# VH-VL binders against Protein DJ-1 homolog C (DJ1C): the designs that were tried, part 3

Target 1, 167 residues: Protein DJ-1 homolog C (DJ1C), of Arabidopsis thaliana (Mouse-ear cress) (q8vy09r84to250)
Amino acid sequence: KKVLVPIGYGTEEIEAVVLVDVLRRAGADVTVASVEQKLEVEGSSGTRLLADVLISKCADQVYDLVALPGGMPGAVRLRDCEILEKIMKRQAEDKRLYGAISMAPAITLLPWGLLTRKRTTGHPAFFGKLPTFWAVKTNIQISGELTTSRGPGTSFQFALSLAEQLF
Short names: E, the ipSAE of ESMFold2; O, the ipSAE of ESMFold2 at other seeds; V2, 0.75 times the mean of E and O plus 0.25 times the DockQ between their complexes.

## First folded at step 1 (VH-VL)

Design I02 (framework fv_inotuzumab)
Fold by ESMFold2-Fast, scan of step 1:
Structure I02 (fold): chain C 167 residues (1-167), chain A 118 residues (1-118), chain B 112 residues (1-112)
Amino acid sequence: as target 1 above (167 residues)
Amino acid sequence: EVQLVQSGAEVKKPGASVKVSCKASGYTFTDYYIHWVRQAPGQGLEWIGGINPSGGSTTYRRKFQGRVTMTADTSTSTVYMELSSLRSEDTAVYYCARDWGYDAFDIWGQGTLVTVSS
Amino acid sequence: DVQVTQSPSSLSASVGDRVTITCRSSQSLVHSSGNTYLSWYLHKPGKAPQLLIYKVSNRDSGVPDRFSGSGSGTDFTLTISSLQPEDFATYYCMQGTHWPYTFGQGTKVEIK
């Protein structure tokens, strides 16, 4: 099972690290990809995060799951990556799993049109941006192929849910 | 110490190719982009392109596309820039430079003079 | 391509003078991340260029505090508060926000 976890400047460290560690322990082949021009990325709290590859190496790969960490400006960096946007839209069109935590649902997925007819949760500070009739105040929400979650404090629950869906 | 060391000066005939090397030391080679910049006599600095040493993906300025090839050898921590179909206007000092992380070049090679003359 | 224009093309100055060099881009250099990728370099004949300022206003390690950068959007300035003998050089700005990366044409700072 192949999993992509993209990171960029300002990615939330707990969300990214928990995603990678939990999914690798579950037996997934996790690729960490930088959407920046470097492999080393400074996270939202100043921690250095090192990617395995640049996102350009992932453009033609098929993933069983793509899971987006949040953080600011990390969620904006992911949103503005055209390669990642294409990967995510293809994921949704193919009915393959994708997930987003914290700020990523409202900041990254919503502008890409990937929350349409999906029940969605997200970071409390950005919850008001989510579509009113589809927004739910749960720690984790599964809606078809999309799983969303609230923030760093729900990161383990989010990663475990994704692992359960993969295996 | 962090440094980039380039190969020596080259003299070429019009129509020939030149391959300039840039050897990195003092840091993790695959963590940073390497870019190539040139300066022709009496002219300013001109960006040619860049390479990600992790995997070898490249970006080139359009005017050099089809004539320039950048490659990276991770076993020797060396980046190469090959420029083909040389013209007299390609006479320049060619620099390799490391992208520090903010689309800014913090460490530069010493430069390689390429002279194209008949 | 984003055009980057410096002014003046050259200037004459004496040690101790305040020197200002401007850089204008044809498009906003504010990246979607909120960062502005505008850098400044010092270049002397026979030597490699040296990074002075990155992200508009951040001095590279070891760069004296007489060098400062400022600006936003499309208009940027490099200031040398009190010119020293080693500062006689050509200065270049560069934008890294938009592909391809583009340099200004350079500003030569000469002894008066």
Scores: ipSAE 0.000, ipTM 0.472, lowest interface PAE 17.7, mean pLDDT 87

Design I03 (framework fv_inotuzumab)
Fold by ESMFold2-Fast, scan of step 1:
Structure I03 (fold): chain C 167 residues (1-167), chain A 117 residues (1-117), chain B 112 residues (1-112)
Amino acid sequence: as target 1 above (167 residues)
Amino acid sequence: EVQLVQSGAEVKKPGASVKVSCKASGYTFTSYWIHWVRQAPGQGLEWIGGINPSGGYTTYRRKFQGRVTMTADTSTSTVYMELSSLRSEDTAVYYCARGDYEYFDYWGQGTLVTVSS
Amino acid sequence: DVQVTQSPSSLSASVGDRVTITCRSSQSLLHSEGKTYLSWYLHKPGKAPQLLIYEVSNRFSGVPDRFSGSGSGTDFTLTISSLQPEDFATYYCQQYDSYPLTFGQGTKVEIK
C-alpha cells in the first residue's frame, strides 16, 4: 500500500511525523515529499524535516492514500503546489483514499473544490471557513474516501483511522 | 477567571448603525470563537453569528448577512459586532458568548440596543 | 435549518416539585462519533443566560446535581429533581449540530 505525505515550510511537525510513523508501522510504503525546492524544510515550530523526494518525482505516481498535514504556512504551501493539487484531484476522481488534518481541510482542500458533498471537520479556529451544511464537530470524520481531523491532539486517531481504511 | 465585558447601552435612530464591543479576559483569546446572540423584548434567544479571533473568520445567520459585520482586535482581546440599517425590530439585548464547540459556556452581561425614531 | 421546539411554553410549579422540560429537534442530532450536540440554558431577566448542560447530559461546572439532561436522536429532556426558589426562570435548549445555531422558543417556569 503506497502512501504520500507532502510537507512544506511551516508544516505542523506532530501531524506530519505521527502520520508517517503510524502508517509505516502499519506496513504502508510511505513517501514523504517536499513541495519546496529542497528536501529539508522547517516545520511550524522550527523543527527541520527531511523529505524522501521532491514532489516533482511524484507527479505520475499512483497512491493508495494521500494524507495532508496542516500547520501554517504549511497548509498554504501545500495549497499553492500545482503538482500536489493535480495528484489530489486524481485521488478524488479515482475514488482513492485521501485525508487532511487541522488547517488542511479549510486552507488546502476547500480552495481545490475537494470538500463538495463531503462531511468535514478541521481545526476549531477554521471551522467557520468550512461549508456550513457539511461542517461537523467530530475529532475525526470519514466521508467516503475523505477522512478529516482536528489538529495535533487528534493526530494518532487520524493516522490510525487511515491505517484501518488502508488495510 | 473567564470574563466577557460588553460596552454600554445604545440608543439609535432607524437607518443608523450600532457597534457593540466585547472584551475578553482570563483565557487565550484566539483559542475560542465568540458568538453573538440577541433577545428582543418578550422574545427568545436568537443566534446572530460568530467570529474566530484567530484569522477573523466569520459565520452569520442568513437573515443578518449584509447587515452584520464581526471583527476582532487581538491586541486588545476585543470582538466587535456592527449592525447596520437598523430597524425598530432590532431593539434587543445583545450578548456576546464564548463558543466551546458552539455551546456557550461564558456570556457577556448584555448590551441593550434601542432603535426608536 | 435544524429547528428545535420546546414544550411546554410555560409551567407553574412549587418549590420541591419535579419539573421536566422537553426539546424536540427537526432531525437527529446524533453524530458519527456518538456525540449529540444539544445544550440547555437558564435565563433570568436582567441577567446573562447560564449554561446548565452540554452534549445532552453533561453538567457544566458548578451546576447543581438537581439538574439533569437526557435523550437521544430527536427527543431531549431537562429535569429538575426538586425545584428551588432560584430555579424560577426561562429555560432554553440549543442545538449545535449544524449551522445556523438554533434555540428553542423557551420554557418559562413560574411559581404556583
Scores: ipSAE 0.008, ipTM 0.535, lowest interface PAE 10.4, mean pLDDT 89

Design I04 (framework fv_inotuzumab)
Fold by ESMFold2-Fast, scan of step 1:
Structure I04 (fold): chain C 167 residues (1-167), chain A 120 residues (1-120), chain B 112 residues (1-112)
Amino acid sequence: as target 1 above (167 residues)
Amino acid sequence: EVQLVQSGAEVKKPGASVKVSCKASGYTFTNYYIHWVRQAPGQGLEWIGGINPSGGDTTYRRKFQGRVTMTADTSTSTVYMELSSLRSEDTAVYYCAREYDILTGYPDYWGQGTLVTVSS
Amino acid sequence: DVQVTQSPSSLSASVGDRVTITCRSSQSLLYSSGYNYLSWYLHKPGKAPQLLIYLGSNRASGVPDRFSGSGSGTDFTLTISSLQPEDFATYYCQQSYSTPWTFGQGTKVEIK
């Protein structure tokens, strides 16, 4: 099972590292891809994170799961990556799993139009900005191929749910 | 990629109206707010108002209420700002700007500007 | 309305200088999200304004790392660690905490 975890400047470290660690321990082939010009990025708390590849190497790859960490400005960096946007839209069109935690649902997925008719949760500070009809106040929410979660404190629950769905 | 292209310079007499266009390209037009900001000669930046192209809802600064109208044409990805009852004080460069993110609230991409001159 | 005031209105500097510009808001711009709704822009004659800093301290894409933003609530600072020739311009802060959006009066950075 192939999994993509994109990272950028200001990515939330706990969210990214927990995703990678839990999914790798579950047996997934996880690729960490930088949306920046280099493999090393500084996370939201100053930790240096080293990606496996640049996102440009992933443009034509098919993943069983794409999981987005949050953080600021990390979620914005991911949103502004055209390659990642195309990968995510293809993921949704193909009915393949994708997930987003913390700020990523509201900051990254919402502008791409990937929350339409999806029950979603996200960071409490941005919860009120999510589509009212489909917004839910849960630590984790599964809506078809999309899984969303609140933040660093729910990172293990989020990653474990994705692993369970992926097997 | 992302571009906002505005209509050309206008010269108007006091009491006339002016309609400036802002054509968007390179992104999903209805996902971002468009704001209008002006700068009079020797002055700073002044926010006029904004429009949500998805619903057409608008918010105007109080001093322009009743004189400004903002509209969006989704078929051409164009926003318009019409300012009526022009005065010499309305002489300014008018900019359209895309709100970077509806949740974060700041303009990131700007049009090139449209000079509107109001003289008697 | 929420007002923002910049200081100084102008300053003279040389290439390589550290430049500091401040912005004070009449009300707190800190939202319950933990973010400050304050942005910084660079403006040159004949050009559109360019975003430098958003949400108080986040550098916009493509903006050199010599630019940094700091502060919270009502007091904010834009710092240019080592002024370059292309940095001679007018700088504006802007609050987006509430409508109407308001800009500071501008700070002109001129060649000494």
Scores: ipSAE 0.000, ipTM 0.443, lowest interface PAE 16.1, mean pLDDT 86

Design I05 (framework fv_inotuzumab)
Fold by ESMFold2-Fast, scan of step 1:
Structure I05 (fold): chain C 167 residues (1-167), chain A 121 residues (1-121), chain B 112 residues (1-112)
Amino acid sequence: as target 1 above (167 residues)
Amino acid sequence: EVQLVQSGAEVKKPGASVKVSCKASGYTFTSYYIHWVRQAPGQGLEWIGGINPYGGSTTYRRKFQGRVTMTADTSTSTVYMELSSLRSEDTAVYYCARDLEYSSSWYFDYWGQGTLVTVSS
Amino acid sequence: DVQVTQSPSSLSASVGDRVTITCRSSQSLLHSSGDTYLSWYLHKPGKAPQLLIYEVSNRFSGVPDRFSGSGSGTDFTLTISSLQPEDFATYYCQQANSFPYTFGQGTKVEIK
C-alpha cells in the first residue's frame, strides 16, 4: 500500500507526524514529500521536518492514499502546489483514497473543487467556508473516497480511520 | 425495514401555505438526506430540493427559492416541507425520498407514499 | 441545468417482448469521482416511484434480473429483456451529477 503525505512551510506538526507514524505502523509504504524547494520544512510551531523527497519526484507515481495535513500557512502551500493538485485530482478521478485534516479541507481541497457533493468536516475556525449543505461537525467524516477530520486533537482518530480503509 | 410515511392529503386555497411531513423509520435518521419531488397531473417528476437532517442545511431548486422551506426534527425523525403562496399550478402529489450521500451512491432508494396537495378556490 | 430527455415518450408492447428505453443528457454525467450518477425509476399511478437501477447499471435490491442498464457519458439505456404484466408502467431516468437533480419526461409502457 503506497501513501503520500505532502508537507510545506507551516505544516501542522502533530497532524503530519501522526499520519506518518500511524500509517507506517499499520504497514503502509509512506512517502513524505516536500512541496518546497528543499527537503527541510519548518512547521507551524517551528519544528523542523525532513521530507523523503521533493514533490516533483511524485508527479508520475500512483498512491493508494494521499493524506493532507493542515496548518497555516502549510495548507496554503499545499494548495498552491500544481503538482500536488494534479495528483489529488487524479486520485479522485481514479476512485482512490484521499484525506484532509484541519484547515486542509477548506483551504486546500475546496479551491481544487474536490469537496463538490462530499460530506466534509474540518477545522472549526474554517467550517464556515465549507459548502453548507454538505458540511458536518463530526470529528471524522468518510464520504466515499474522501475522509476529513477536524484538527490536531483528532489526528490519531483520522489516521486510524485511513489505515482501516487501506487494509 | 426502512419506511418513509407522509401526512395526508391537503386542500388549500390560492395564497395559502401547506406543510407536508415525512416520518422516517428503520434506519439512522441523520445518516441519509431527504429530498422532495412532486408530480403535477399529467406531468413528469420534478425535484424540489433536499435537506441534510444532521445539521438542517438545505438546497432548493431555483424556482421554489423563497416559497419553500424544509426542516428536520431529529427527535421525531421527521422532515417537513412547507410551500407558501400556493397557486393552482402547485396542485401535485408530493413525495419525500431518501438519498444516500456516498460519492458512488447518489440515488433515491426509498420513497414516501406521496401526499396529494390540491390548490383550488 | 442538465437536461435529460427520454425516447420514446410512449410505446406499446406485449408480455414477453424486449423493451428498450433511451435517455440522453445535455452534458456528460461522468462525475469528478469517476462515477456516473444516472438512475432509473418505475412509477405506477397511485403508488410511489420505485428505484430500479442506480449508477447506470446496478440493480437495486430485489429488482428482477430482466431489468438492465447500460451507457456512458450522455447516452443511457434501460432494457427489459422479457416484459411481464407488472412492468406496464411509466419509466423515468434521473441525473444526480449536479444540482438541480433532473428527471427525464418519462416513457409510458402500455399494453399492445
Scores: ipSAE 0.014, ipTM 0.596, lowest interface PAE 7.1, mean pLDDT 89

Design I06 (framework fv_inotuzumab; at its last look DockQ between E and O 0.04; V2 from the best seeds 0.00; counts 0 for: pae O 10.6 > 2, placed apart)
Fold by ESMFold2 at other seeds, look of step 2:
Structure I06 (fold): chain C 167 residues (1-167), chain A 119 residues (1-119), chain B 112 residues (1-112)
Amino acid sequence: as target 1 above (167 residues)
Amino acid sequence: EVQLVQSGAEVKKPGASVKVSCKASGYTFTGYYIHWVRQAPGQGLEWIGGINPNSGGTTYRRKFQGRVTMTADTSTSTVYMELSSLRSEDTAVYYCARDEGYYYGMDVWGQGTLVTVSS
Amino acid sequence: DVQVTQSPSSLSASVGDRVTITCRSSQSLLHSSGYNYLSWYLHKPGKAPQLLIYLGSNRASGVPDRFSGSGSGTDFTLTISSLQPEDFATYYCQQYNSYPYTFGQGTKVEIK
């Protein structure tokens, strides 16, 4: 099972590392891709993360799951990556699994139009700022192919839910 | 390219109504608010109100409540702002702007529509 | 309603000068996310307003490095480090923390 975990400047370290670690332990082939121009990125709390590849190397690959960590401005860096947007739109169109935690549902997926008619959860700080966010207040929310979660404190639950859906 | 294109200039008499259109392209129309902002000659920018194109829900500045109506047509990706009971002080350039609501604010603006109210 | 007030209302400066414009809000614009929901716009006659700064301090895409925003809570500053001929314009701060959205009265920057 092939998984893409994109990261960028300001990615939430707990959310990213827990995703990668849990999914690799479950047996997934996880690729960590940088949406920046270099493999090393600084996370939201100052931790330096080293990606496996640049996102440009992922453009033509097919993934069983694409999972987005949050963080600010991490979620914005992901949103503004056109290659990742194309990957995610194809993921959703082909009805393959995708996920987003914390700030990524509202900041990254919503502008791409990937939350239409999907029940979602996310970082509580953004619930009142979103005109089209069909929000629920659960720790994990599965809506068809989409799984969402709230933040660093739910990262393990999020990753385990995705692993369960993959296997 | 993300773009908002507004209808052309209008000249109206006091007491009439005006309806200005704002056509969106290059992005998911229902994912963003559309706001209307005006600037009267020699004055600053004034927020009039906004619409959620997905739900049709609106919020208006109180001074315009009762005179302004905003609507959205998702099939044409177009928002309309109608202002009634026009007065000479309503002479202004009217702008539409999209608003994602949580990070950038009003990041893309229409070109503006001059509405002139003359006796 | 949240009022935002700019200072000064106008100023005159030469190319190369450092220009500072302040914006004060009647209520804190610091959201629970830790971000300040204040933006700065540039507006020239005959043109649409242009977003310069969002969330108090972040430059919008394509905005030159000479523009910077700072401040938190109720007090915010826009700085132009070295004024260029194309920077003559009226500048507006705007809060987008809550409805109704409100603009400052504007600061007209006149280039000598």
Scores: ipSAE 0.005, ipTM 0.566, lowest interface PAE 10.6, mean pLDDT 89
Fold by ESMFold2, look of step 2:
Structure I06 (fold): chain C 167 residues (1-167), chain A 119 residues (1-119), chain B 112 residues (1-112)
Amino acid sequence: as target 1 above (167 residues)
Amino acid sequence: EVQLVQSGAEVKKPGASVKVSCKASGYTFTGYYIHWVRQAPGQGLEWIGGINPNSGGTTYRRKFQGRVTMTADTSTSTVYMELSSLRSEDTAVYYCARDEGYYYGMDVWGQGTLVTVSS
Amino acid sequence: DVQVTQSPSSLSASVGDRVTITCRSSQSLLHSSGYNYLSWYLHKPGKAPQLLIYLGSNRASGVPDRFSGSGSGTDFTLTISSLQPEDFATYYCQQYNSYPYTFGQGTKVEIK
């Protein structure tokens, strides 16, 4: 099972690391990809994270799951990555699993048009940015191929839900 | 069993308001949207709007904007639709229907509530 | 707004007949999710509408296999392979791809 976890400057460290660790412990082949020009990125709380590859090397790969951590400005860095946008749109179109936690649903997925007709939760501070008719206040929300969650405090639940869906 | 049970028929005069209830049972109330659809005599089905009981978010057809208000009470698993400034053309059977929002559209419907507006 | 238009507006048929109703949408109903958000309903006087087909082609729970839906994008068809006495009703297509949700004008299937 192949998983992509993209990271960038200001990625939320708890969300990213928990996601990667849980999925690897579940047996997934997890690739951590930097959307920056360097493998090392500083997270939102100052932790340095080292990616496995640059996102450019992921452009033509097929993943069973693509999961987005949040963080500010991390979610913005992911949103602005054209390669990641194309990967995610293909993921959704092919009905393969994708996920987003915390700020990523509202900041990253919404501008890409990937929340249409999807029940979506997200970070409490950004909940009002979600389409109000589709927004939900659950810790984990599965809506078709999309799984969303609220923040650092739900990171384990989020990762475990994705692992369950993947295997 | 999954059910939507609506309040009874009403007769109103022009300019009044009506509030129709829709009580849900047999499923997780906050897990589904509730839509309202009406049918006037001799006419087809017309979507009025919907509500997400989880967030309280609503969406209304433009012609009803400003006259319709939908609310949800999660403690009683009940949705309400209030239509104000009634006109004779608002005479119709009003249905509530649940919608999972991803697959099925409106898969379970209430029995309908006849609202008659006459002077 | 997305408009959906049915054809024919009415028809007369006998028990056992094959019935075909078409629905055309002013915009594609094939959304970014990959699904066609078009449903079909059966409606009899004095009763609530009944969902027959969702996502263009999927039969709702408890709906007999004589009902089938087909089509994609802007053109959709409901087929009743062998009309039964309980099938005399008005049929509506409805798009749920975007707001406002809209219904076709209905197709009344009457006994001959």
Scores: ipSAE 0.102, ipTM 0.692, lowest interface PAE 5.4, mean pLDDT 92
Fold by ESMFold2-Fast, scan of step 1:
Structure I06 (fold): chain C 167 residues (1-167), chain A 119 residues (1-119), chain B 112 residues (1-112)
Amino acid sequence: as target 1 above (167 residues)
Amino acid sequence: EVQLVQSGAEVKKPGASVKVSCKASGYTFTGYYIHWVRQAPGQGLEWIGGINPNSGGTTYRRKFQGRVTMTADTSTSTVYMELSSLRSEDTAVYYCARDEGYYYGMDVWGQGTLVTVSS
Amino acid sequence: DVQVTQSPSSLSASVGDRVTITCRSSQSLLHSSGYNYLSWYLHKPGKAPQLLIYLGSNRASGVPDRFSGSGSGTDFTLTISSLQPEDFATYYCQQYNSYPYTFGQGTKVEIK
């Protein structure tokens, strides 16, 4: 089972690390990819995160799951990555699992059009940006292939849900 | 068992308002949207709008905008549809229906409520 | 708004007949997810509509296998392979790809 976790400058550390740790413990082959020009990125709280590869190495890969951490400006960095946008749109078109936590649903997925007909949750501070009819106030929301969650405090629940769906 | 139970038939005069209820049981109320669909005599099914019981968010078909209001009471697992400024053409059977929002479409329906608008 | 048109408006059939109903949408119902957001419903007077087919071709729980849905994009078909007495009803297709949700005008299947 192949999983992609992209990171960028300002990625929320707890969200990224919990995703990687939980999914690897579940037996997934997790690739951490930097959307920056370097493998080493600074997270939203100043922690240095080291990716396995640059996102350019992932452009032609197929993943069973792509899980997006949030954070600011991390979610914006992910949003502005053309390669990641193409990977995510292919994920949805192929009916393969994808997930987003915290800022990522509203800041990253919404602009890409990947929340259409998806019940979605996200970070409380940005909940109002989500489409009101489709937005839900839950810690974890599964809507078909998409799983969303609220923030660092729900990171384990989010990662465990994705692991259950993947296996 | 999952079920939706609607309030009883109503007879109203033109210009009045009607409020129909739809009580859900057997599932997590906030996990599904509730839509309202009507069928006027001799006509087909017509979608009116829907509500997300978890957020309170609503979407209405444009021709009903300003006349329809949908609300949800999570303490009683009940959705309400209120239609104001009633006209004779609003005479119809009104149905509520559950929608998970992604795969299944409207899989569970209420029994229907006949609303008659006449002088 | 996405317009959905059914044909025929009515048909007469006998028990055991193969019945085909067609549904055409003014816009593609094939979502970027790869799913076709088109459902079929059976409706009888005095009863609530019943979901038969969702996502164009998936049979709803408890629905007999004589009912099948096919098609993609703008053209869809509901087939009843061997009509039974309880199948005399009005059938509706419905798109749920975008708001407002829209129904076809209905096809009445009546006894010959």
Scores: ipSAE 0.022, ipTM 0.622, lowest interface PAE 5.5, mean pLDDT 91
ESMFold2 (binder alone), look of step 2: mean pLDDT 93; pTM 0.950

Design I07 (framework fv_inotuzumab)
Fold by ESMFold2-Fast, scan of step 1:
Structure I07 (fold): chain C 167 residues (1-167), chain A 122 residues (1-122), chain B 112 residues (1-112)
Amino acid sequence: as target 1 above (167 residues)
Amino acid sequence: EVQLVQSGAEVKKPGASVKVSCKASGYTFTSYDIHWVRQAPGQGLEWIGGINPSGGSTTYRRKFQGRVTMTADTSTSTVYMELSSLRSEDTAVYYCARSPYYDFWSGYSDYWGQGTLVTVSS
Amino acid sequence: DVQVTQSPSSLSASVGDRVTITCRSSQSLVYSSGNTYLSWYLHKPGKAPQLLIYKVSNRDSGVPDRFSGSGSGTDFTLTISSLQPEDFATYYCQQSDSTPLTFGQGTKVEIK
């Protein structure tokens, strides 16, 4: 099972690290990809995060799951990555699993049109930006191939839910 | 047995507000969306909006934005639609309808309430 | 907004007739999952609307097999193969592919 976890400057450390750790322990082949020009990025709290590859190496790879951490400006960095946008749109079109936590649903997925007709949750501070009819106040929301979650405090639930769906 | 039971007919003056209830039974209340649809005399069906009882999230047709409020009470399995600043054009039969909250979204409406006639007149 | 338009607005028919009602959407209703969210409802005065067909061609539980739905993309059809006395009603198509949900203007099937 191949998993992509993209990171950028300002990525939320707990969300990214929990995703990678839980999914790797579950037996997934997790690739951490930087959307920046360097493998090393500074997270939202100043922690250095080291990616395995640059996102350019992932452009035409097929993943069983793509899971987006949040954080600011991390979610914005992910949103602005054209390569990642193409990967995510292909993921959705192929009905392959994808997920987003915290800021990522509202800041990253919404502008890409990947929340259309999907029940979603997200960070309480950004909940008002989600499509009003489709927004739910749950810790974990599974809507077909998309799983969303609230934030750092729900990171383990989010990662475990994705692992359960993957295996 | 799935049932949606609505409150009784209302007569209101222009400028007043009306609150119609829709009580659900026979299914898990939070697993289905509730939509509100109206039909004015001699007109077709018009979607007003919908609510997801699980989270309370709502969406409204633009022409009703600012005048309509939908709420859900999970303890009584009841959805409410309140329409304010009533005009004579709001005279209609108002229906609540259940839509499956499975898969990706609210789809078709499989069960409907009996309807509530709201008359707005001086 | 996705709009749906029905034709005809009304028709006169006799018991036993084949009746065809069409519904055209302003945009394609194809969802990438392979489902198309186009439904048909029957409405009689004094009663609540009743679901007939969902996802283009699936009959709701208890709906007689004389009712059938077909179509793809932007063009959809409801067919009643042999009209019965209880079928004189107004029929509505609805798209639920995107918000706002929209109904066609209705087709009234009247007795000749």
Scores: ipSAE 0.006, ipTM 0.562, lowest interface PAE 10.3, mean pLDDT 88

